# VH-VL binders against q9vpl3: the designs that were tried, part 415

Target 1, 224 residues: q9vpl3
Amino acid sequence: RGKINIQRPKAPHYERARVVAVTQPKYPELPKAKSCFKTRAERTQQQQENPYNEIIAREVRNWLDHSRLVAFFHLSSITADDIFRVRVQLHKQNLHLKSYGSKIIEQAVKNTRYEAIVPLFHSNHCIVFSPDPEKTAALLRIVRRVPQMVLLGGIVEETMLSRNQLVAYAQMPGLHAVQAQLVQTLSQAPGHLIQQLQAHQNSFVQVLDVHAKNQMNEETPKST

## First folded at step 14 (VH-VL)

Design dc31 (framework fv_anetumab)
Fold by ESMFold2-Fast, scan of step 14:
Structure dc31 (fold): chain C 224 residues (1-224), chain A 121 residues (1-121), chain B 111 residues (1-111)
Amino acid sequence: as target 1 above (224 residues)
Amino acid sequence: QVELVQSGAEVKKPGESLKISCKGSGYSFTDYWIGWVRQAPGKGLEWMGIIWPEDSFTRYSPSFQGQVTISADKSISTAYLQWSSLKASDTAMYYCARDYGIYESYYFDYWGQGTLVTVSS
Amino acid sequence: DIALTQPASVSGSPGQSITISCTGTSSDVGGDNYVSWYQQHPGKAPKLMIYEVSNRPSGVSNRFSGSKSGNTASLTISGLQAEDEADYYCSSYTSSSTWVVFGGGTKLTVL
């Protein structure tokens, strides 16, 4: 498409623009390497500032507000080619793969009922958004091809679901089955998803503690 | 409705190459995984591997990794199972099947009729 | 590599009920709803009878039911009919290995 269909400026506006251009401060143009480096450093610093984080956090809240399906994943190292292929396949199903910093997610869910999910995002993660909860099965079939993405849980119709509950939801055919699952899920205690994650983390720590104690007692002889 | 149609029986000698096919119809071929299952004469079912037809991503059973190649051509809704060099021990019935499962649940709701491969000298 | 354990054979008379067991480990049968069951008549392709432990596909008789307890899944066939005589296979995903395994198969004889 041509972008030629723009009205030309009126003579008075053109004259003023010319005067402004002459008097406007000029900055030396940086070499691409220095420009990219400086831009990267500035972006990194902006990432740490509350005003920048709040702007991006509004985008995340907008995604949450307009998505009837939100799925949370732990993400291990993956090649650019693989993530691109997955992103394209997800997009065909109206599934939108996003990655945000933990600070941005924290600000996005602050003062919402989903604030408790923040601990899920302290490690490498990604989120899939969709306005269409019927696509949960398609999502989970596609991510089966991505062993680097591990399902943690999600939100369907504003209801938090554990990993197993989201999988069960995806397997349900039609409206009546979905209603039954939602009724069952609504009977759960708030924070069920976080409780499951914390329980697994505590179990892992306990296993490590037991192993360490067993190694420390390696040379202790049996009582006779 | 949903149907998987496999290529006809094959009789081969050891060392020969072979490629058998499985054509899906009646559903969106790229939306489901296709699995291959082997059954030696008078023996049970053995899972060989699966393919995601949208991008031909494959995963194999350790017993069959490097022994066979699974591929797909989504433009004609067809999956393939291929050997570079057949052995007498490859004599078996080979089934393709549509995997209706999601995430970590694998189950085959529709099966092809099977392709009998006989390898003898 | 690791096969699920099934009895080689079971038998029953018409109208009776029989159960076929499928024993695995905590990473497959004992893990999640990973178990499916297939029926195979001689010379025919397998047919899915049960998926995800206890669910029946459309067109499968309600005489077939599935369950599990610990590391053992069970297929129960009530009101046995002559046409039920077939080989039955269980299958499960293995979470520790990320592949699929089949049981050795059970030959059901209807006397």
Scores: ipSAE 0.747, ipTM 0.881, lowest interface PAE 0.9, mean pLDDT 80
Fold by OpenDDE, second read of step 15:
Structure dc31 (fold): chain C 224 residues (1-224), chain A 121 residues (1-121), chain B 111 residues (1-111)
Amino acid sequence: as target 1 above (224 residues)
Amino acid sequence: QVELVQSGAEVKKPGESLKISCKGSGYSFTDYWIGWVRQAPGKGLEWMGIIWPEDSFTRYSPSFQGQVTISADKSISTAYLQWSSLKASDTAMYYCARDYGIYESYYFDYWGQGTLVTVSS
Amino acid sequence: DIALTQPASVSGSPGQSITISCTGTSSDVGGDNYVSWYQQHPGKAPKLMIYEVSNRPSGVSNRFSGSKSGNTASLTISGLQAEDEADYYCSSYTSSSTWVVFGGGTKLTVL
């Protein structure tokens, strides 16, 4: 009785091979479990027009319309605890830190004067609202606590400002008159402001793309 | 008028503990960072760290991390710098200062008069 | 290590203009417009002279001005006076670090 080589089993007799082939349970290919990790993009697509989203979008719009100071931040690897601590500090200054999904923001600002902010929300972001534009300096002092909060720009007195312009605004002495003049000057060059805001966004997107590409390159096992 | 008043000169021995103070007045104490700067005799300025007085959030220079403790009591508008165990090398003038900077700008617009700490055996 | 380099000493005659340089060792030092300058007289606390490269605080003489080119910030003192004799320090925040760095200081002598 020849030693059954378990490591290289002899090809079964043709008839046996046929029976084995026919009796092999065709296990339904386990539905490729769509990795529950729906990409953020997929999660955003499946957000059916949830009446709840409309309510939140209205809330966002309300904040935008009633705030004299709005600041946009990118959040880079920030912990929930850090955000909470910053939120508390901001709240003490009557600054309201909110975070909304990109789709909600898009819905909220669609066909409004704020539509230009949509490109700022492609990643993790938060918004700080205030009824008092004089709190801009206070805001920028508090956010120093968290380097992961990257200032992207803002809206002051209905004028969209780049990051640098917002910082400059916060530094201006005798705030009301000089700030008013600045806003007037800035209102005359809306095109340049948008370009500057877009430039920072583009730079950020480029950095993220590079990071994403680097991560993808690390995950592609060299199939030797 | 904005003013920072520091505690008086200290003469200590190695191994002793020390806590010096900086009292702010003329502004909202909790709305500005307070920093500490060391200056050894005949040497330059060294940034030690800063504190947000409202919740005592603190950031240290790597050189001073674990060597000193910065704290604040907002109820009396006072910031503190303390050592658990002094060394002879801690002999220096120590300044507190208000950080008026915003976002990534760090600069001190008002300074205390300084506290001289002498550690000698 | 992030360092700011200053000349050890600079001298000038009354009425002259002098410049003190502050050079960062890292590209991050100087990339941002976050350089400040301090004046310190012997036995006194430092005084802010320039912030954010070129801005003067209230009460600082217009004889003091700041500029930046590349990774080098400069403090210029025009119309040099005897009272300007002091130590001058530059300071900067770097984006790569979460702490502030001072330069080594420059002793200005008025001849």
Scores: ipSAE 0.869, ipTM 0.942, lowest interface PAE 0.5, mean pLDDT 86

Design dc32 (framework fv_anetumab)
Fold by ESMFold2-Fast, scan of step 14:
Structure dc32 (fold): chain C 224 residues (1-224), chain A 121 residues (1-121), chain B 111 residues (1-111)
Amino acid sequence: as target 1 above (224 residues)
Amino acid sequence: QVELVQSGAEVKKPGESLKISCKGSGYSFTDYWIGWVRQAPGKGLEWMGIIWPEDSFTRYSPSFQGQVTISADKSISTAYLQWSSLKASDTAMYYCARDYGIYESYYFDYWGQGTLVTVSS
Amino acid sequence: DIALTQPASVSGSPGQSITISCTGTSSDVGGDNYVSWYQQHPGKAPKLMIYEVSNRPSGVSNRFSGSKSGNTASLTISGLQAEDEADYYCSSYTSSSTHYVFGGGTKLTVL
């Protein structure tokens, strides 16, 4: 499975020579002079010893605890003006764009139900928080303006959702009770009942889809 | 009631400038993307570009980048498609459409009636 | 840009079912629910018939259905009626270029 990565190429057709090439270490020789870049291990040790990080980690946990919508994004190079414009648009919708270091996020979620998100933050990232899960559609439409922000996944009502699941949740506007039921269904029986749960989930999603289609098919938007 | 109303037909000569409009009503104009689609006589649909009305951010098809300008005025809920210098090959029906899609699923749920642009000498 | 591949024409008799195919790549039709279908009668604007592969908007007959297998999406029209005679276009978002692309269109004739 592969940690939500949009840039990941499709599964390759393997051949022996390629497998050998992929598994062989490819490291440039590092002279005895210090690197301008700290290794991941050195950064981890340095950050672990920083008491300020504990304070910010508590801030992150508080955002997670008080937000019913959390969306995770990979963030490519973007100008200060562009990110500011996006932040302003998001803020108008009660959506709060935040950026935290990967170690701070790791400290905030370690040994919690959200620990699985840590790999998402080993590259440049940002997070959007909101107390209002009905704003998921607004969030995703605004983010389409920003090709540098790539959706990785999120948390809705304490339930971790993949990229595709979060998009599906967003596509059911005006069905708040049904959306809540979908989130409940997604969080239900996470272990042994995989085949039955997926069959039930597919049937449930199809019912929601048919309901949405019927609502769209019956011309209701004309108001007096 | 969601509606997109486009400006009337235009007859122009090569080299002339033109700006056509698309006015949205019955919804929050700044909450949805607006796209422009071209259809040459007897030909199929061609996507030209899309605009986010809140800040007028645009994305163009490579075929139309630099050939047209898409803009919007959110205060009057209107999007525009503009040419600085028309060519005979610009003769086509031009549609605006509201993009109801979320994230990476583009689809146009409401379309304007179309503006016919004829460019001849 | 490469347009999506559709047959130029398809025909059927009233009451029959027909299927229109739309073939693309793994970055568009083969991707996540990117496909939509539009109906266009002569001299009129296109009308959305199917979105996200298989969903029908309000006001679209349940005779219209969409599906997808690999890089090929299909629009199926059951119980053909004279009013179904129109041009049909498939469309997809393409993740490889963050653009929107249309198929060449299919003319449906009801004989």
Scores: ipSAE 0.575, ipTM 0.784, lowest interface PAE 1.4, mean pLDDT 79

Design dc33 (framework fv_anetumab)
Fold by ESMFold2-Fast, scan of step 14:
Structure dc33 (fold): chain C 224 residues (1-224), chain A 121 residues (1-121), chain B 111 residues (1-111)
Amino acid sequence: as target 1 above (224 residues)
Amino acid sequence: QVELVQSGAEVKKPGESLKISCKGSGYSFTDYWIGWVRQAPGKGLEWMGIIWPEDSFTRYSPSFQGQVTISADKSISTAYLQWSSLKASDTAMYYCARDYGIYESYYFDYWGQGTLVTVSS
Amino acid sequence: DIALTQPASVSGSPGQSITISCTGTSSDVGGDNYVSWYQQHPGKAPKLMIYEVSNRPSGVSNRFSGSKSGNTASLTISGLQAEDEADYYCSSYTSSSTPWVFGGGTKLTVL
């Protein structure tokens, strides 16, 4: 229900895309080198702290702090209606699908044990949060109907798991001792885990393309 | 405890329509995919397609795309396989099965008893 | 078209061990833990014997074991019994346009 006390986000500035502030060029000379393409002022502006991003980053930290299961997915283009249906099915299992920009994720996990996950979010992504790690199997069965979502890895009981480790965890229902032992085998080097997750993500680009082509010929019940 | 019960054998003529059923019991029907597998007389197993009962999302084998319709009614925990116009080549045993697989693992842990469909003139 | 290759038949005597092979590609059998095995007695529905290459469901005898090496998965049955006489099918997930595929099946005869 609205567990995170976040002020209602303001809509994007209306007519912002139509009415753009353009500064008349003082110096008509165009730099030829790409290294001179952006001005110092433009870089400084992009690096400035955004109060809106910090507010949403606090929301992300709150989700991370209160979730015993966090799953990371690559997300390809999907309709609002289709993702809404998936979100409803996940919510029925106490699984909460969220999407955040990479800068917001970076601010949320900076100086935390999870800082190593930042590279996963340089491409399109979404995250599923749950207080119940026993729902991992339910999550992964539901996600099988969403070819646009590709599992990258996750966090279970504060332990970072690769894609294969998270799938293995999901396949061991009801044996908490055995599941704990599996989690304990995780590498202590976050850099190695992220490199493995990135390599696995790339291997799924072809799978998504093949699956998308197959889905174009699939028949689903009409929702009009 | 977990059981899939299929409808009885059918004898049809070419051109007739048919709808066979598969009722799940002893588990949460909407939490698992249901698959349909065909076995022609004296031949091996052929995957036809699967359905996610919660929203009736379907995926078909290319060989069966457009030839059959898979549907489900979650209120009565039943999946269906339907033909608009049967052919003699549709004569086969048809199995439904529960897919217990997770993500990319795929396996059917419980199977229905099968529905024999005979199509002859 | 059969994507997974199995021998048409295999035979053994009671008490012996036999192995049934299932050969695919690097994108199915060779890829990850995608292989499952099914037993089918004449006139009956298939029964899951092995999933994810080497795991047994509850209720399946430990005489049945699975393994793989490269693009070939194997089902091994030790201590052969008359009731093991059946058809055996391998199956695998694949990253191709056809995400699930069965092998052609192997008839096991216990002589």
Scores: ipSAE 0.670, ipTM 0.846, lowest interface PAE 1.3, mean pLDDT 79

Design dc34 (framework fv_anetumab)
Fold by ESMFold2-Fast, scan of step 14:
Structure dc34 (fold): chain C 224 residues (1-224), chain A 121 residues (1-121), chain B 111 residues (1-111)
Amino acid sequence: as target 1 above (224 residues)
Amino acid sequence: QVELVQSGAEVKKPGESLKISCKGSGYSFTDYWIGWVRQAPGKGLEWMGIIWPEDTFTRYSPSFQGQVTISADKSISTAYLQWSSLKASDTAMYYCARDYGIYESYYFDYWGQGTLVTVSS
Amino acid sequence: DIALTQPASVSGSPGQSITISCTGTSSDVGGDNYVSWYQQHPGKAPKLMIYEVSNRPSGVSNRFSGSKSGNTASLTISGLQAEDEADYYCSSYTSSSTPYVFGGGTKLTVL
């Protein structure tokens, strides 16, 4: 519980000679449909004029620049307490769980070698950053606590990896120079990686669609 | 050298409490999941539960939820399996094992020697 | 009924090859590289022989190999030796709530 601490206002008094003020509209009246309408161009201009997004995008670029490990996850609904507990465990391993809006991610990676990752963030997501790529195994063991986090892929030593490639990287002993060379060998063209990730997303959507259709058409026949 | 050393055999009566232990050595105990696996006499392996030793987060098999408690003390690199009230059907060999798997690949690379628990009236 | 299906027993002669099957569903054995194999000698703890379908831990003989086709994983032992006589269990991930599902076990007899 807080107390309100308001200082007593002091202002000089002078004679107030104001007469009844006429309330004047700031702009000419428009038809209701047009008065609330903004063109696509006007909305795009306002979006580009938002300095807040650029400040946070710089934060994201800083994380990308200082992280040798970046992992991307789809995130389903989760309680604040559950995500906090996982974040604490990740932090102990120098793994930093962050969540940013898709527009901010897009602005952060625009005109960079990582621009191809933007489609991954059109759904609910989170990202884990670390300066230490040797922590990939620790990350993937800790994430088992959270079935709501589904691995999509990542970036290791500036190389984009699919889910299976990142898992394979984590399974290699020592995470030494040989593994760094393997990461280069396992690397995919951005288009190919996105196709693999979209295929996995489409398969997941198909599984959900089949489940939903089976549930809609579900009949529990009684056996005699 | 990675080793898991379990406590000795136990002979108990129904209704008694019991706590058995599994001590890890030769590796960073808090960096790997520890699982408990039961084997009834002459039967196969069945998973009971797993624990993350760093903060004692647990997940139990549906068959064992509420039947046992898994805990750990990271200061002595030891995991525990506990019953509040033993039943004759709890007679089995109990193994602890270290999970070395990544993400959705779950497997045990090192196993304890087993603790035989016999519950008879 | 949720366990993976293995033959109860298999037998072979020294120097021969044998194969033990492990059959599940498309969401476990058929889903991804989830399958592991364990060897258990009488009175002893299980030992990991194969993980992630086909990978062999250091210290395990190259006579042991793993493979998968559809919903069936296989453990093959070549150059069969007397000390291979043991029970063999397969295991697979199925879901986060049941991350370990074991097969019923196969008794290997070396004749």
Scores: ipSAE 0.779, ipTM 0.900, lowest interface PAE 0.7, mean pLDDT 81
Fold by OpenDDE, second read of step 15:
Structure dc34 (fold): chain C 224 residues (1-224), chain A 121 residues (1-121), chain B 111 residues (1-111)
Amino acid sequence: as target 1 above (224 residues)
Amino acid sequence: QVELVQSGAEVKKPGESLKISCKGSGYSFTDYWIGWVRQAPGKGLEWMGIIWPEDTFTRYSPSFQGQVTISADKSISTAYLQWSSLKASDTAMYYCARDYGIYESYYFDYWGQGTLVTVSS
Amino acid sequence: DIALTQPASVSGSPGQSITISCTGTSSDVGGDNYVSWYQQHPGKAPKLMIYEVSNRPSGVSNRFSGSKSGNTASLTISGLQAEDEADYYCSSYTSSSTPYVFGGGTKLTVL
């Protein structure tokens, strides 16, 4: 009776292979760790006028009021695992990544100075909060890990910045003074910011298209 | 002052394994991406890959994917480039460099002195 | 494949101004403002000369300037000096999967 090599079992007879293939318990894929980010559908269902939503809205407002740096990101087909990994890295830098439903955001910012951010939350989004505006560069270095996180804009020192302005802010040498001057100059042109934010939506679509094209190119097996 | 110091020149035979190092100093090592760039003799610069030293997240150029391994030890502020089996075509100067860019801006502001790897039979 | 094309060689006399071009194959090369330039002397490591099309790092001479028009980035060296003789490489962001692409390099000769 030939020693059954347990480490390299001989391919079972065709019939046995069929039975094994059919009887292989399809273990339910471990529930994809419910992404701390509820699907849009789950978020919408939970948005019933639940006292709980008010509490969360207050939390959001509290984060907005106490953060000197706020960055808004669109999430494009990101996995829960990727988000978790980025969250961990951000947390090490005292950057707090949060995700909220659009309705909650609307409720949170209604009749506040932050109302202008509502249009940014029509899809899957996340927000990064920090008490330290100097961490903007660190944030933007870490998010390179996840191309699916697309920067939309942010708030620095109570001033709303477009994507480009936020990047520019992060690139400025630690001259707090120069950054402050920039913020002041930017604060004087609120009307242009809205236009620029809309422009960013278009650029976002372009970025997504580029990513989609790149993914398609990666999936095209070189038929040699 | 920011400095990247690489290990010394290596002379190896085909089929041998090799691990070269790049030690960063003068900055927070875990807060910046480290990249590796190859330069074959008389040729141009080729990006190989980058690593985030804090958790060793790595991205490779398609041309070098599976050919080399990039790693890092944050405890000693050191990045590594290694081969499991060297080829004669691996003969080149290898540079490590710090990426100072943010978001979509990618550039290397500080470079190591380079490590010459010679693979000959 | 996204490629950056540089002239193989450029030459100039001391005191002249020279320009090295870097042309992308696609409009997507480098995005709007993500081109870098490196100087490399023989037997030395590359040195960053320009980042984000036109910004100079600290310690880089103001004789070096960068610009971009369309899909072509340019490095201009004014008041050419003997020490400027080196290889120059452009680099650009292309995609998240390939964030670094280098040009083929340009050899600058000072006559």
Scores: ipSAE 0.854, ipTM 0.938, lowest interface PAE 0.5, mean pLDDT 86

Design dc35 (framework fv_anetumab)
Fold by OpenDDE, second read of step 15:
Structure dc35 (fold): chain C 224 residues (1-224), chain A 121 residues (1-121), chain B 111 residues (1-111)
Amino acid sequence: as target 1 above (224 residues)
Amino acid sequence: QVELVQSGAEVKKPGESLKISCKGSGYSFTDYWIGWVRQAPGKGLEWMGIIWPEDKFTRYSPSFQGQVTISADKSISTAYLQWSSLKASDTAMYYCARDYGIYESYYFDYWGQGTLVTVSS
Amino acid sequence: DIALTQPASVSGSPGQSITISCTGTSSDVGGDNYVSWYQQHPGKAPKLMIYEVSNRPSGVSNRFSGSKSGNTASLTISGLQAEDEADYYCSSYTSSSTPYVFGGGTKLTVL
């Protein structure tokens, strides 16, 4: 009886092969078990479908739309107690400290003018809202208490500002005074520009006139 | 006009306790940090610490940590510097000053007139 | 320890321009723009002359100007006057734990 080579079984006789082929249980392709691991996209989509998240996202948007001052902070190893203390101090100045999940922020600002802030929210963060942009200096004085609050940037009067720009803004004399000065400076600039532009044009015309006069004098034949 | 008025000169013996004061006026006292600066006779300025008067949050220089206590009473717009036990080495002029800076900008825009503390046996 | 180094003394004649330097020992001294200068006359409290490297408070003469290059801040006094004779201190932010550091001071003499 020849040693059955288990590693390379001889091809079965044609009839046996046919029976084996027909009797092979066609196991239904296991439904490709949608890997229970919902892709980040699917999880994000399911989170988007959470009515609660939608409500919070709307709240965030409402804060953004009604705030004239928005400041973004990174939080580095801050305690709840420290946050609470700062929140109280900020509240006394009509500054509202809020913390939201990154996904909620993404949902809130999706397809809005605020979409550019999404990269700021990859880590622990908080947002300070205020209806008064003049409170920027007060905000930046209070946050000195908590070195763990790192300023990332902000929005002032619908303009996105870097960290440095926000600090610079806070240092400026009252917006109205600066605006008034700017308007005065801008109102004077066109007058000077127009004068300079007109001066060059006038000079050019004068040169052309002189040239034309000289050509006319050369064309007068000396009638001998 | 912003003004900081400090208490008068003090002459004390070693081991005695002392509390000097700095009263702010002409601005919102609770909206600005108040700092204390020491100047020993013939020496330079040394930062001691700061306080947020609204909730009395304090920060000290490492050199002065545990050596002095900074406090404030917002009801009367007054900051305090206190020693539990004076040393001869505490003989100096002490200034309070308002910090007008923001975020990482630290500077004193208004200063008190100073309080001279003399500790001698 | 972060230290600010100033010259012990500088002198100038009336009408001249003088410069006082303040040099940090570390690149971290003063952040890029957080140097202040104080004037102190004998027996008087310090007065803020310059903040944030180059800004003058209201009431400070335009003869005083500030600048920074690298780790060295400078106070320049133009048109030197007798009343400018005083001690001058620089200050800078260093860290959250030690937000204030003063230089050793410079005595300015008007000759």
Scores: ipSAE 0.860, ipTM 0.935, lowest interface PAE 0.5, mean pLDDT 87
Fold by ESMFold2-Fast, scan of step 14:
Structure dc35 (fold): chain C 224 residues (1-224), chain A 121 residues (1-121), chain B 111 residues (1-111)
Amino acid sequence: as target 1 above (224 residues)
Amino acid sequence: QVELVQSGAEVKKPGESLKISCKGSGYSFTDYWIGWVRQAPGKGLEWMGIIWPEDKFTRYSPSFQGQVTISADKSISTAYLQWSSLKASDTAMYYCARDYGIYESYYFDYWGQGTLVTVSS
Amino acid sequence: DIALTQPASVSGSPGQSITISCTGTSSDVGGDNYVSWYQQHPGKAPKLMIYEVSNRPSGVSNRFSGSKSGNTASLTISGLQAEDEADYYCSSYTSSSTPYVFGGGTKLTVL
């Protein structure tokens, strides 16, 4: 029918999108027939690896359960010295860089709300954990130093976020900034205080919503 | 308060070496990238390079790769821009600036006052 | 290699509104919220006026606003004042190897 191949724009963001797309894991086909009989090799492999893998998987589950920020990265070839330098810098910000095998990640998140992340880990990857989601901005400034690390997405306060959503989250001011704006409004306008407070809160929330939405999708929304 | 203070104006001859400085204060120096921006007389702004002060990792503009060296000393919160051999075409105002951006959003929120470098024989 | 395109000069009268354009490609200006704007008075360092297309830093007058449509970003100055006379530069991320690309600059004259 003729026009099957299409030339993509040469924009840098398309190159980045291609890297993310290439790192997406291929979904395995379901077995043609479900067999309850495993080969001797499969049984031996599971028995040899299973106890240790379960211990590490439990460690991963503990990190997921106790971290309010989890960021996922594709990781290209990097020297041990370079990754160590980055890990030390991240640790100063209470950011904990970890790398686990894809089977361990799958075992850790199986039958949990995070099972959907498994496909992200079929390629070379690393994960950053933190109890402090306010450190997302610090994380994303540090990773600029590591071109081998490409942000795939994350989890903030138990909510899965895409790459663009996590970046937008990092750009938003914290609750302290919102509270500071309210105090400023109160000090500037002693009259009509309650109405101004409500208007300021609504305006600030609307600004954050619009900003986050624009950062995440870059579309002019049609309002209906 | 956040401030970037640059070294004073320099008058040099072609072939001489030069190292100019940019001292940050009022913030955690190692938590932000520092960039160098050049402005030739009567011309616009040109990015030269950036440095991550924590480990001194640098990225240079293709136009300035190999022409200058960017370095930093985090113990004194100072970034440097250096030439091994100056040319008359290096005559320009040089600014350092702090990058406040996140991931792929790059912008400078605070700028040094600038260092005028004049190279003539 | 390639700089962002700005008009060399614009002019306006006090109290008017003017707009300065900054045109790039789909990968820079048209990509994400990558655009920032800087004001430079003669003999002084640049000052950040707008970041991430439309955000204003603390201390910048609300007369300054930023927007974009497709591959063109715009800086709009309302209620034009004599002190606004300056050079204005846009900047955008393009790639990890060229994370800052500046426009050629626009000289604003208040007549």
Scores: ipSAE 0.740, ipTM 0.871, lowest interface PAE 0.9, mean pLDDT 80

